VHH binders against Phototropic-responsive NPH3 family protein NPY3 (NPY3). Designs and how they scored, part 25

Target 1, 272 residues: Phototropic-responsive NPH3 family protein NPY3 (NPY3), of Arabidopsis thaliana (Mouse-ear cress) (q9fn09r205to476)
Amino acid sequence: DWWVEDLAELSIDLFKRVVSTIRRKGGVLPEVIGEALEVYAAKRIPGFMIQNDDNDDEEDVMEQRSLLETLVSMLPSEKQSVSCGFLIKLLKSSVSFECGEEERKELSRRIGEKLEEANVGDLLIRAPEGGETVYDIDIVETLIDEFVTQTEKRDELDCSDDINDSSKANVAKLIDGYLAEISRIETNLSTTKFITIAEKVSTFPRQSHDGVYRAIDMFLKQHPGITKSEKKSSSKLMDCRKLSPEACAHAVQNERLPLRVVVQILFFEQVR
Key: E = the ipSAE of ESMFold2; O = the ipSAE of OpenDDE; V2 = 0.75 times the mean of E and O plus 0.25 times the DockQ between their complexes.

## First folded at step 14 (VHH; framework vhh_8k46_1)

Design o5 (from n6 with E28Q; at its last look DockQ between E and O 0.54; V2 from the best seeds 0.00; counts 0 for: pae E 2.1 > 2)
Fold by OpenDDE, look of step 14:
Structure o5 (fold): chain B 272 residues (1-272), chain A 120 residues (1-120)
Amino acid sequence: as target 1 above (272 residues)
Amino acid sequence: AVQLQASGGGFVQPGGSLRLSCAASGFQFDNYDMNWFRQAPGKEREFVSSISSSGYSTYYADSVKGRFTISRDNSKNTVYLQMNSLRAEDTATYYCAAQWGYEPSEYQYWGQGTQVTVSS
């Protein structure tokens, strides 16, 4: 709607009042409200669309924090009122501006409901400066936890097992991809954190474990100094029987894998 | 069978633009990094650009930085190379390759090349 753009020109206080009034009067779809919020965010939040490393003054950060928290509070309750992409952008900004825990939790909950719609880039969330890692890995764990919680709730409501399995499979693929990417780009990713995240989805249905293997391989490549025990633990995330022939061929030549794993792969190939 | 089909090459004047595409089949595309290489006559094959399986990480040779952009669409099993501000030295046969990881020593699936000729 043409008026959505006009609303984006308003101060946050006035915007909030107008939107509240519109909502009270009724007749406007939650999706339209969501759109208005997204347009406003895109216009008013620095780096919202494109993550910029621009260090804003502390005062600016506080203002942006307040603005973001206000927008989060204005989100319609309906699940389809806002896109997963918009929620992810809000979450990324919330981390960047160090928004309150409640806002981040709310965003995480909402994203968890839609986690299968996210891509790997969506999960690569920058941590605040000065932290141990460049990326906030803990928040990904939170998102997965929220997804699991939501899935369990759906199951209680007699949703079809098939839908949940499909969703889990998609999320597993997503997380496998995420782990592969984060292993590549986050030098301070710990073995414990890697395994913890991977274990969150280890029981999810998969067509193959190629994605898991790739994640493991990427991790091992970036962590040549990990212990044999850690290698073993990481490798246990993968079911060697569920590897494609192509992945098997790669794995048997992989010197970073434990010998036991290589032997297992060779054994299973022979019995196929 | 693994197939990589590159397209989009042609003749262009210096300063012009081309967009290459590489369509992949026969393997799980979204598990592989995709790479572009090029080989000029009498020269060795050289790295041009790479994109991670997720599409998040991109890499460029110094010679093409700021001019070329790599992207991919995993739903279409396709990788792209947008080439802007083309130069005579960009003349080469361009190859698409799929790689499991990012290590140079790793095996790659190679496709057929597409010719790019930049000349006045």
Scores: ipSAE 0.869, ipTM 0.940, lowest interface PAE 0.5, mean pLDDT 92
Fold by ESMFold2, look of step 14:
Structure o5 (fold): chain B 272 residues (1-272), chain A 120 residues (1-120)
Amino acid sequence: as target 1 above (272 residues)
Amino acid sequence: AVQLQASGGGFVQPGGSLRLSCAASGFQFDNYDMNWFRQAPGKEREFVSSISSSGYSTYYADSVKGRFTISRDNSKNTVYLQMNSLRAEDTATYYCAAQWGYEPSEYQYWGQGTQVTVSS
């Protein structure tokens, strides 16, 4: 829409007034309001498309914080109004500009509603400087917890199990992929943190445990100094009986796995 | 049937650029890491670049770091190699390969390759 691009030229105060007037009059879908917000954010927030931009200018940070908080306050409540990707970009910016706790909580809640739409790269959110890790893992735990909480509420309301199972399956795939990537990147990732995240989605439906296997294998590959007990605990996350033929063929040649796990895979292949 | 169709090669002067594509079919592309290899006549095949199944993690041979960029589009089942600042030693047939799992596993699928020639 042409008017969406024109609105992005306005000051934030005027933008807010125009959008508020449009919403009050009605006749405009929430998705169009969401588009207007997204276009505005992309044009006016430095580095919005990529969190990796740091901004150390105190005046610039305060200005962008105020702008960002205003945009978050303007988000339509309708689930379909904004994409998960847009919400995650807002969350990444909110960390960078040190937005208030309530804005971050609302963003996390909204992201949790549609977490199955996220990509692994979306979940790689830069941690504040001075932290132990490059990427913020705790914020991802929060997003998963929000998803779980909202899924449990839908189950209580006797909503369609097909919709919830599909959503859970997509999130399981997403988190398995996330664990693989974060394990590849973060040499300081603890075994406890890896297991804690994996367990949040361990009961979710999966066509196979290949994703879990790949996550465990990457963790072992990038953390060769972990103890035998830690290797055993990590390996328990997967059900060897649920591995595809491709995964089994890979696993039996994989020297990173505990021998006990390899023997279990061979045993279950024999009895199948 | 599984296919990896590499394209985008050609003749380029030193300092020029090319973008290679490798279109995949017949397997679940987003479950595989994708790789580029190259081989000049009389030389052994060498690793060029790889990209994780999610597209987030990338790796490069030292000889191409800073000049080549690997990317993928899982919605199009395609992996790309953007080659900038090309040199005569980049002349080779470039192959894409798909790998399930991590080293030291075998590469399961290979493309036919596309020729890149850099000459003044």
Scores: ipSAE 0.471, ipTM 0.726, lowest interface PAE 2.1, mean pLDDT 86
ESMFold2 (binder alone), look of step 14: mean pLDDT 81; pTM 0.805

Design o6 (from n6 with E28T; at its last look DockQ between E and O 0.55; V2 from the best seeds 0.00; counts 0 for: pae E 2.1 > 2)
Fold by ESMFold2, look of step 14:
Structure o6 (fold): chain B 272 residues (1-272), chain A 120 residues (1-120)
Amino acid sequence: as target 1 above (272 residues)
Amino acid sequence: AVQLQASGGGFVQPGGSLRLSCAASGFTFDNYDMNWFRQAPGKEREFVSSISSSGYSTYYADSVKGRFTISRDNSKNTVYLQMNSLRAEDTATYYCAAQWGYEPSEYQYWGQGTQVTVSS
C-alpha cells in the first residue's frame, strides 16, 4: 500500500506507536499491517533480505536486536497477515542479533503454521560460530516439530483431511529437498540426524518417493565412509514401490545403494 | 510430451543485458537440476551454468562467473539466465537442459535453444 513506504521512514518508537494506533482503530486488514512490518524490516534491518553474520559492532547488534524484538512483538496474530518467507527472515535475523527465547519461540510457532509455504533455501540457516555444523539443523527440527504438533491439533478437531493432506504433502516435499541440499553442503551431518529428520515426515503423503531417494542418494554420495548398517537404515526410509520410472532407472545403476534395494527395484519395475 | 522452450534471446550491444527463460512441461520440474549450455558457430557446446532442483546451489563456468545469474521458479516450471556485461564472445545459441539425479547421470531433456548475438 501507498502509506507503508512513508511509515518506513519513522523511528522504531514512532513506527510502533502509529501502527498500534492503526490496529486499535480497526478497519485495516491484518495483511496490510504485515506488509508495513515487512517493508519496515527490509529498509531498516541491515542484511535482512539475506542472512549475514559479519557484524562485529556490539552496539549495532544491540540496536538491531531491540528493533527486531519490537517488530516481532507487533506481528498480527492472524495466520494470513505475514508470509512464511518474512517470518523465516525474521528468524534468521533473530539468530544473528541474539534475540530472546520468547521471540524465537513465537517465530517458530508461526513458521510451523505455514511451513508448507517455505522453500528449501529458507531452511538453510547458518549455525552460530563454533558449532559442529555450518548449518543449524536443530532449528529446522524445531520447525518440523511445530508443524507436526499443529497438524495433530487440527486432526483432533476433525478439520478437513483434504486440507491437512495437501499441507503434509507439501511439507514432505520440502523436507525431502532440504535433506538433499543439507547432505550436499554439510560435511558434518550425521546419519542419526539425517534419519531423525526424515522420520518426522516419513508417513506424510507423497506422489512418489523420488525426493526421498534423491535425499538418500546425496547423503550416501557425500558420506562414503558410513557403515553397512547405516546405509541399510538410510535406505529403509524410502518405499521402492513408490519410485517413478526415472528414479528406478537411476537406482538400478547406482552402486551407492545396497544390493538388496537394487534387486527389489528391478523386481517391482518388472511387475508394475 | 516433454518440452523445454527457451526464449529471451536477441541482438544486443556489448555491455548490454539479456534475460533468458526456459519453460518446462511434461515432467516433474522440481525433481531436476536445470542447466544452461551454449554453442557458438563452429565450436563445441559448452557448459554455462546450473542450478539444483531446490534452487539453492548454483554453478557457473569461469568465463561467465560474476556476469551471469541463474535462477528458477518452480511454481512456473521455469529456469532463467540473467546475462549482464555481455561480450562478443557470448554470442551463441543457448540451450537449457534437465538432469535427473546425480553422477553418473545423463542429461535427459534438451530445449531447442535461443539465439544471443552480441555485436556493435
Scores: ipSAE 0.491, ipTM 0.749, lowest interface PAE 2.1, mean pLDDT 86
Fold by OpenDDE, look of step 14:
Structure o6 (fold): chain B 272 residues (1-272), chain A 120 residues (1-120)
Amino acid sequence: as target 1 above (272 residues)
Amino acid sequence: AVQLQASGGGFVQPGGSLRLSCAASGFTFDNYDMNWFRQAPGKEREFVSSISSSGYSTYYADSVKGRFTISRDNSKNTVYLQMNSLRAEDTATYYCAAQWGYEPSEYQYWGQGTQVTVSS
C-alpha cells in the first residue's frame, strides 16, 4: 500500500502507535502490517539489507537494538504475514546488535517454521566481533531444532507425511549446502560442531548423499590436521550407497577420505 | 550428457561491457562451483572467476577484480559473468567449467568457449 512508505518516515514510537491503532481498528491484512514493518526496517536499520562490518558507536547500537526489538514485538502472529527473508534479516541484525535472547528465540521459532524457504546465504549469520568464529553456527543449530519441533507439532495435527518428508528433504539439502559453504569460509569450525549440525539432519530423506559428501569433502580440505577418528566420524555422515556415479568417481580419488570409505564406494559401484 | 553452453561473447571497444552466460545440463548444477576461465592466443588457460554452489562465495583473478562480476541462478542452471571496463588484454576465449570443489585438480566439466575480442 502507498501509505506504507509514509509510515517509514515516522519515529519508532510514533510508528508503533500508528500501527497499533491500525491493527486495533481492523481492516488491514496481517501481510500489509508485515510489509510496513519490512519497509520500516529497511529504512531505519543500518546494514539491514546488506550486512556490513561497520561498527557504530555504542549508543547507536543500543538505539538500533531497541528499534529492532520493538519491530520484533510488532510482528503479526500469522505465519504468512512476513517472509522468511525478512525474518532472516531481522535475525541477522538481532545477532549483530546483540538483541535480547527472547527476541532471537522468537525469530528463530518463526524461521524454523519456514526453514525450507531459506537459502544457504540466509544461514550464514555473522557473529558479534570478538567471538571464536566469524559466523554464528549455534544459531543455525537452533533453527534446525526449531524446524524439527515444528515438524513434530504438525505431525501431531495429522499433517500429511508426504509434506513433512518433502520439507525435510529440502531442509537437508539446505543444511548440506550450508555445511559445505561454512566449511570453506569459517576457519575455526570445529569437527564437533560440524558433526553436530550434520547429525541433526542425517535422518532426513534425501535423493542423494552427494550434498553430504561435498560438505564432508570441503570440511576435510580445510582441516588437514584432524585425527583419524574425527575423519572417520565425519565420513560416517554419508551413505556411500546413495552417492551418484559422478560423486563416486570423485570420492574414489579423494585422498582425504578414509581408505575404508573408498573401498566401500568401490565395492558398491561394482555391485551396481 | 553433460553440457555447458557458453554465450555472450563478441567484439567490443575498450571500456565496453559484455555479459557472458553459461547454461548447464546433464549434472546436478547446485552441487558444483561454477568457474570462468579464459585463454588468449599463445597463452595458457587462466582462472578468471569462481562462484560457490550456493552463490555466496565469489572469487576473482587479480586482473579482473573490480571489473568483472560472477553470479549464478540455480533455478536456471546458469552462471553469468558481467564484464565491465574491458581491456585489450581481456581478449580471449572464455570457458565455463563446473567444479566439485575449489581446488584446480578437482573433477570438472568443461564447456565450449566463447570468443571475446576487445579492440579499438
Scores: ipSAE 0.877, ipTM 0.943, lowest interface PAE 0.5, mean pLDDT 92
ESMFold2 (binder alone), look of step 14: mean pLDDT 80; pTM 0.800

## First folded at step 15 (VHH; framework vhh_8k46_1)

Design u1 (from o1 with Q108D; at its last look DockQ between E and O 0.80; V2 from the best seeds 0.73)
Fold by OpenDDE, look of step 15:
Structure u1 (fold): chain B 272 residues (1-272), chain A 120 residues (1-120)
Amino acid sequence: as target 1 above (272 residues)
Amino acid sequence: AVQLQASGGGFVQPGGSLRLSCAASGFEFDNYDMNWFRQAPGKEREFVSSISSSGYSTYYADSVKGRFTISRDNSKNTVYLQMNSLRAEDTATYYCAAQFGYEPSEYDYWGQGTQVTVSS
């Protein structure tokens, strides 16, 4: 809508008042409100579209924090009012600007409702400086937890099991991809954290376990000094019976895998 | 059947640009890292660029850094190589390759080459 761009020129206080008035009057779809918020954020929040850490001015950060918190408070309640991508951008900025826990929780909840719409890049969220990791891995754990919570709620409302299974499958694929990528780029990813995240989706339905295998392999590659026990625990995250022939061929030659796992794969191949 | 079809090659003058595409079929594309290689006449095949399955991580040979950009669209099962500021030494047959695992020298699928010729 033509007026959405005009609203983005307003101060945050005036913007809030106008949007509130519009909402009160009715007649405007929640999706349009969401669009207005997204356009406003893109214009008014530095680095919103592309995460950028270039602004070290504390005063500016505080202003941005306040702005972001205001926008979060303005989000329509309807699930379809905003895109997952927009929510993710808000969350990334929320972490960067060190927004309040309440805002981050709200965003996490909303993202959890539609986590299957996210991509791996969406989940690579920069952690605040001074942490053990460059990326905030805990936030991903939170998102998964929210997803699970929301899924359970849907089940209580007698939603179709098929829908939930499809959603779970998509989220499993997403998280497998995430784990592979984060293992590659985050050198300080702990075995415990890797396993914890993987376990959250380990029971989700999948067409194949190729994704989780790739994640495990990448993790093992980047962690040559892990214990045999940890290696075993990590490898248990995949069901060898659910590997594709291509994955099996790779796995049987993989020296990083426990021998028992390799033997299991060989065994299952023979019975196919 | 697995297929990797590279396209977009051609003749260009030094300083020109080309965009290569590699269309994949017959396998789960989003589970594979995609790579570009090139081979000039009388030379060995050399690595050019790589992109992770998610598209987040990219890698470049030193000789093409700052000039080439690799990208992918998993919805289209396609990997791209934007080549800018082309030089005579970039003349080669370019190949795309899919990699499931993370072994440096192990590639699962290779495409047919597309010729890039940079000449005045």
Scores: ipSAE 0.716, ipTM 0.875, lowest interface PAE 0.7, mean pLDDT 91
Fold by ESMFold2, look of step 15:
Structure u1 (fold): chain B 272 residues (1-272), chain A 120 residues (1-120)
Amino acid sequence: as target 1 above (272 residues)
Amino acid sequence: AVQLQASGGGFVQPGGSLRLSCAASGFEFDNYDMNWFRQAPGKEREFVSSISSSGYSTYYADSVKGRFTISRDNSKNTVYLQMNSLRAEDTATYYCAAQFGYEPSEYDYWGQGTQVTVSS
């Protein structure tokens, strides 16, 4: 796409005018418009590929905020026109540049439509300055809530039940991996937040609960000061009957788990 | 059966580069942290690098920081080690290892290794 790279050299006002003209003329797939937006964002937004913009220049921040809000306004409505990864990068930038709530709501809605396409790294979003955590965990909770809400609406309408189950399974795997990784790297992750997020996907289909177990174990490892009640609550997130033999073998020797859980695993292994 | 097939080794001059690959099968790769170890003749096996199951977190021995880069592609069940600025001291058999659990666990699966030789 020759024109995509050339358009990325334009000012945002000219870019918007050209893209609007192309859309008005018709004959260009929404996916191509999405590509043009992605290339433009990658070239013109500092740190777009990686959330690490620490620009202290207030003038640059205001200009980038306006640019970002314009790009969000130009997103084609078609689900397939933009990738989940691109939408998440836009969301990361919107936090960094303090974009308006309307833009963030629209991005969250769009990401929720495609959450199963995300990677764990996509969900590791830096929190606003001065917060209690390095990573913004609340924004991830919002994305999961949006996915759950949209999935519930599709279930009510009897739309594509097999596709919804596959989507839920992918999201469960994603969130199990996210919880493991965020537990490893976020020292201020609360037990309440860990459980709240895990519970949102707890009923989703999984081939095994090994991922859930690994997330719980990493959380317990990195938070050794939690109470007995917190350990019990965290451990209830997994179904011990769905652990692989290898996970069971590891778990029965794991001193971080409550003894009740270890006994339960041993019981199920005896009948299996 | 579980397999970890390491490849990409060879002979290289000091300052050269090699890229090692380790292809995995027979287990759920996405649930394992992946590791590279090396062992020179007559020496004990030593840690080189590690990458979390998601690919996000990476760790390196001090002796290789800045020269080696670990990565993984979960869609291909493969972990990689890009080795740049190679030195004679890097000469060893390089092994990949998979680890399901955390302390006090041991490494669950080991590859057969691939030879890296750095000499003039």
Scores: ipSAE 0.699, ipTM 0.870, lowest interface PAE 1.2, mean pLDDT 87
ESMFold2 (binder alone), look of step 15: mean pLDDT 82; pTM 0.814

Design u2 (from o1 with S53G; at its last look DockQ between E and O 0.74; V2 from the best seeds 0.80)
Fold by ESMFold2, look of step 15:
Structure u2 (fold): chain B 272 residues (1-272), chain A 120 residues (1-120)
Amino acid sequence: as target 1 above (272 residues)
Amino acid sequence: AVQLQASGGGFVQPGGSLRLSCAASGFEFDNYDMNWFRQAPGKEREFVSSISGSGYSTYYADSVKGRFTISRDNSKNTVYLQMNSLRAEDTATYYCAAQFGYEPSEYQYWGQGTQVTVSS
């Protein structure tokens, strides 16, 4: 582990040569190589571990782009060699330094296959300046699409259903939490975008739909001017029969919900 | 049964630090915003800090901003309050509360509290 910190002092060319030599000689787990890359990125990429820095120097940006592209090229292929959080930080940096599409696509693919390991904060990525929203929602949509695509491939190959269902449940919880949080902090979140993202994970297993309900409620609270049609569309995202008793008690008193939804909740509680 | 168990209180000198913990059980922790309140003898219970279900959004009363840090670990169903630069005015019983809804009066569950005493 101490050699990992020493390697971070090297130029990128020397770092690449040393790591390549270590990898070729064998006897070092991919996880250790991943650690070396993460330590290097943390020391050499400005603002990597906290937030992207704006860099006005075009020459400096070009050098950082080349550095970042080299690090991405060195990532071990083994799924567990790097954390999802590290991959997301690399993706964020790759957008800031304008790395090539192949690097961004590979990062998105890698993140998608282990999305269940992310936390909500990882997904709250600031959008490029001049965009309609403060947070980049499209990049999150891409990551979910990669997860869904790869999950469909696993289903076709008869991969373990237990692992796949556990991953889907974790991603559902993650995305429900993301939607609640992004609704709270993103003033320009459209109803269409909210629904589109929610629908991607709507069939995933959940202990309850309380998380979906809370995301809808926050969205309605922060968007009081939406139409009755939009409220109806948003409310369809949850299955009222899958709300916990606590969520039902809250929902029947919630003036933000369409009356039809409140009546449905009361009806289902009566027949149970 | 729902349980919120606050701990980590004690006696500390002015300028000292304490870390409070509140362990939760009996509900789906990720779906609740978590809050810290405090109450000194003869005073009304007052808001100290809150953290969103995901842990991303945090809020602080002006009297503690910059000195206290709220955090949560959803894998351990626990919310924390790191209290630095403590003052005599911080002496109180500290309570954690779980909030399902988003309105200020919607605190669903309360812990029993833990005593913090800041004195020379």
Scores: ipSAE 0.764, ipTM 0.897, lowest interface PAE 0.8, mean pLDDT 87
Fold by OpenDDE, look of step 15:
Structure u2 (fold): chain B 272 residues (1-272), chain A 120 residues (1-120)
Amino acid sequence: as target 1 above (272 residues)
Amino acid sequence: AVQLQASGGGFVQPGGSLRLSCAASGFEFDNYDMNWFRQAPGKEREFVSSISGSGYSTYYADSVKGRFTISRDNSKNTVYLQMNSLRAEDTATYYCAAQFGYEPSEYQYWGQGTQVTVSS
C-alpha cells in the first residue's frame, strides 16, 4: 500500500500512534500492518537488511534497541501477519543490539511457529562480541524448543498428524543443514552443543539421513581431537539404514567414523 | 544417477560478462557443495569457486576474486557462476562439480564442461 512508505518517514513515536489508530479503527489486514513494520524497520534500523556490526556507538545502539523493542511490541498477533524472514531479521538485530529477554523470547516463539520456513542462513545469528562463539548457537536451540512446543500445542488441538510430520521433516532438514554449516565455520562449537542440538531433531521424520551424516562429518573434520566416546555419541545421531547410496559410498571411506558404524553401513548395503 | 549439466559458455570480448549455470539431478542437491573448475588447453584443471550446501559460505580462487560470483538456487537444483570483467586468461572449459564434503581430496561428481572463450 502506498501509505506504508509514508509511514516509514515518521518518528517511531508517531509511527506507533498512527499504526495503533489504524488498528483500532479496523479495516486494515494484519498483513498490511506487518508490511508497514517491515518497511519501517528496513528504513530505520541500520544494517537491518544486511547484518552489520560496524556501529560501535553506544548511544546509537541504545536508540536502535529501543526502536526494535517498540517494533516487536507492535507485531500483530496473527501468525500470518509477518514473514519468517522479517522475524529472523528482527531476532538478529535484537541479539546485536542486546534487546531485552522478553523481546527475544517473543521473537523466538513466533519464529518457532513457522521454523520450517527458515533457511540455514537465517539461523546463523551473530553473537555479541566477547562470547565463546562467533555465532549464537543457543538461540537456535531455543528456536527448536519453541518449534517443538508449538507442535505439541497443535497436536492438542487435533491438528492433522500429517501436517506436523511434514513440518518436522522440514525442520529436521533445516537443522541438519545448519549443523553442517555451523560445524564448518564455527571453530569453537563444542561436541556437547552439537549433539544437544542434533538430538532435538533426531526423532523427527526424515526421508534421508544424508543431511545429518553430512553434519556429523563436517563436525568430525573440525574436531580431530574428539574422544572415542564423543565420536560414538555423535555417530548415533544418524540411522545408517537411511543413508543414500551416495552417502554410504562416502561414509565407508570416512576414516573419522567409528569402525562399527562403517561396518554397519557395509552390512546394510549388502542386504539392500 | 547423478547428473550435472553446465551451460552458458560462449565467446566474449575482454571486459565482458557471462553467466554459467549448472543443473543438477539424481541427488539431494542441498547436501552438496557445488564447485566450479576450469581447464585451459595445455594446463591443469584449477579450482575457480565453491559454494556450501546452504549457500552461506562461498570461496574463490585469488585469480577470480572480485570478478566472479557463485550462487545457487536449491529449489531449482542449480548453481551459477556470474563472471564479470572477463580476461583472456579466463579462457577455458568450465566444469561443475558436486561434493558431499569440502576437502579437495574428497570425491566429486563431475559434469560436462562448457567452453568460455575471451578474445578480442
Scores: ipSAE 0.880, ipTM 0.946, lowest interface PAE 0.5, mean pLDDT 92
ESMFold2 (binder alone), look of step 15: mean pLDDT 80; pTM 0.799

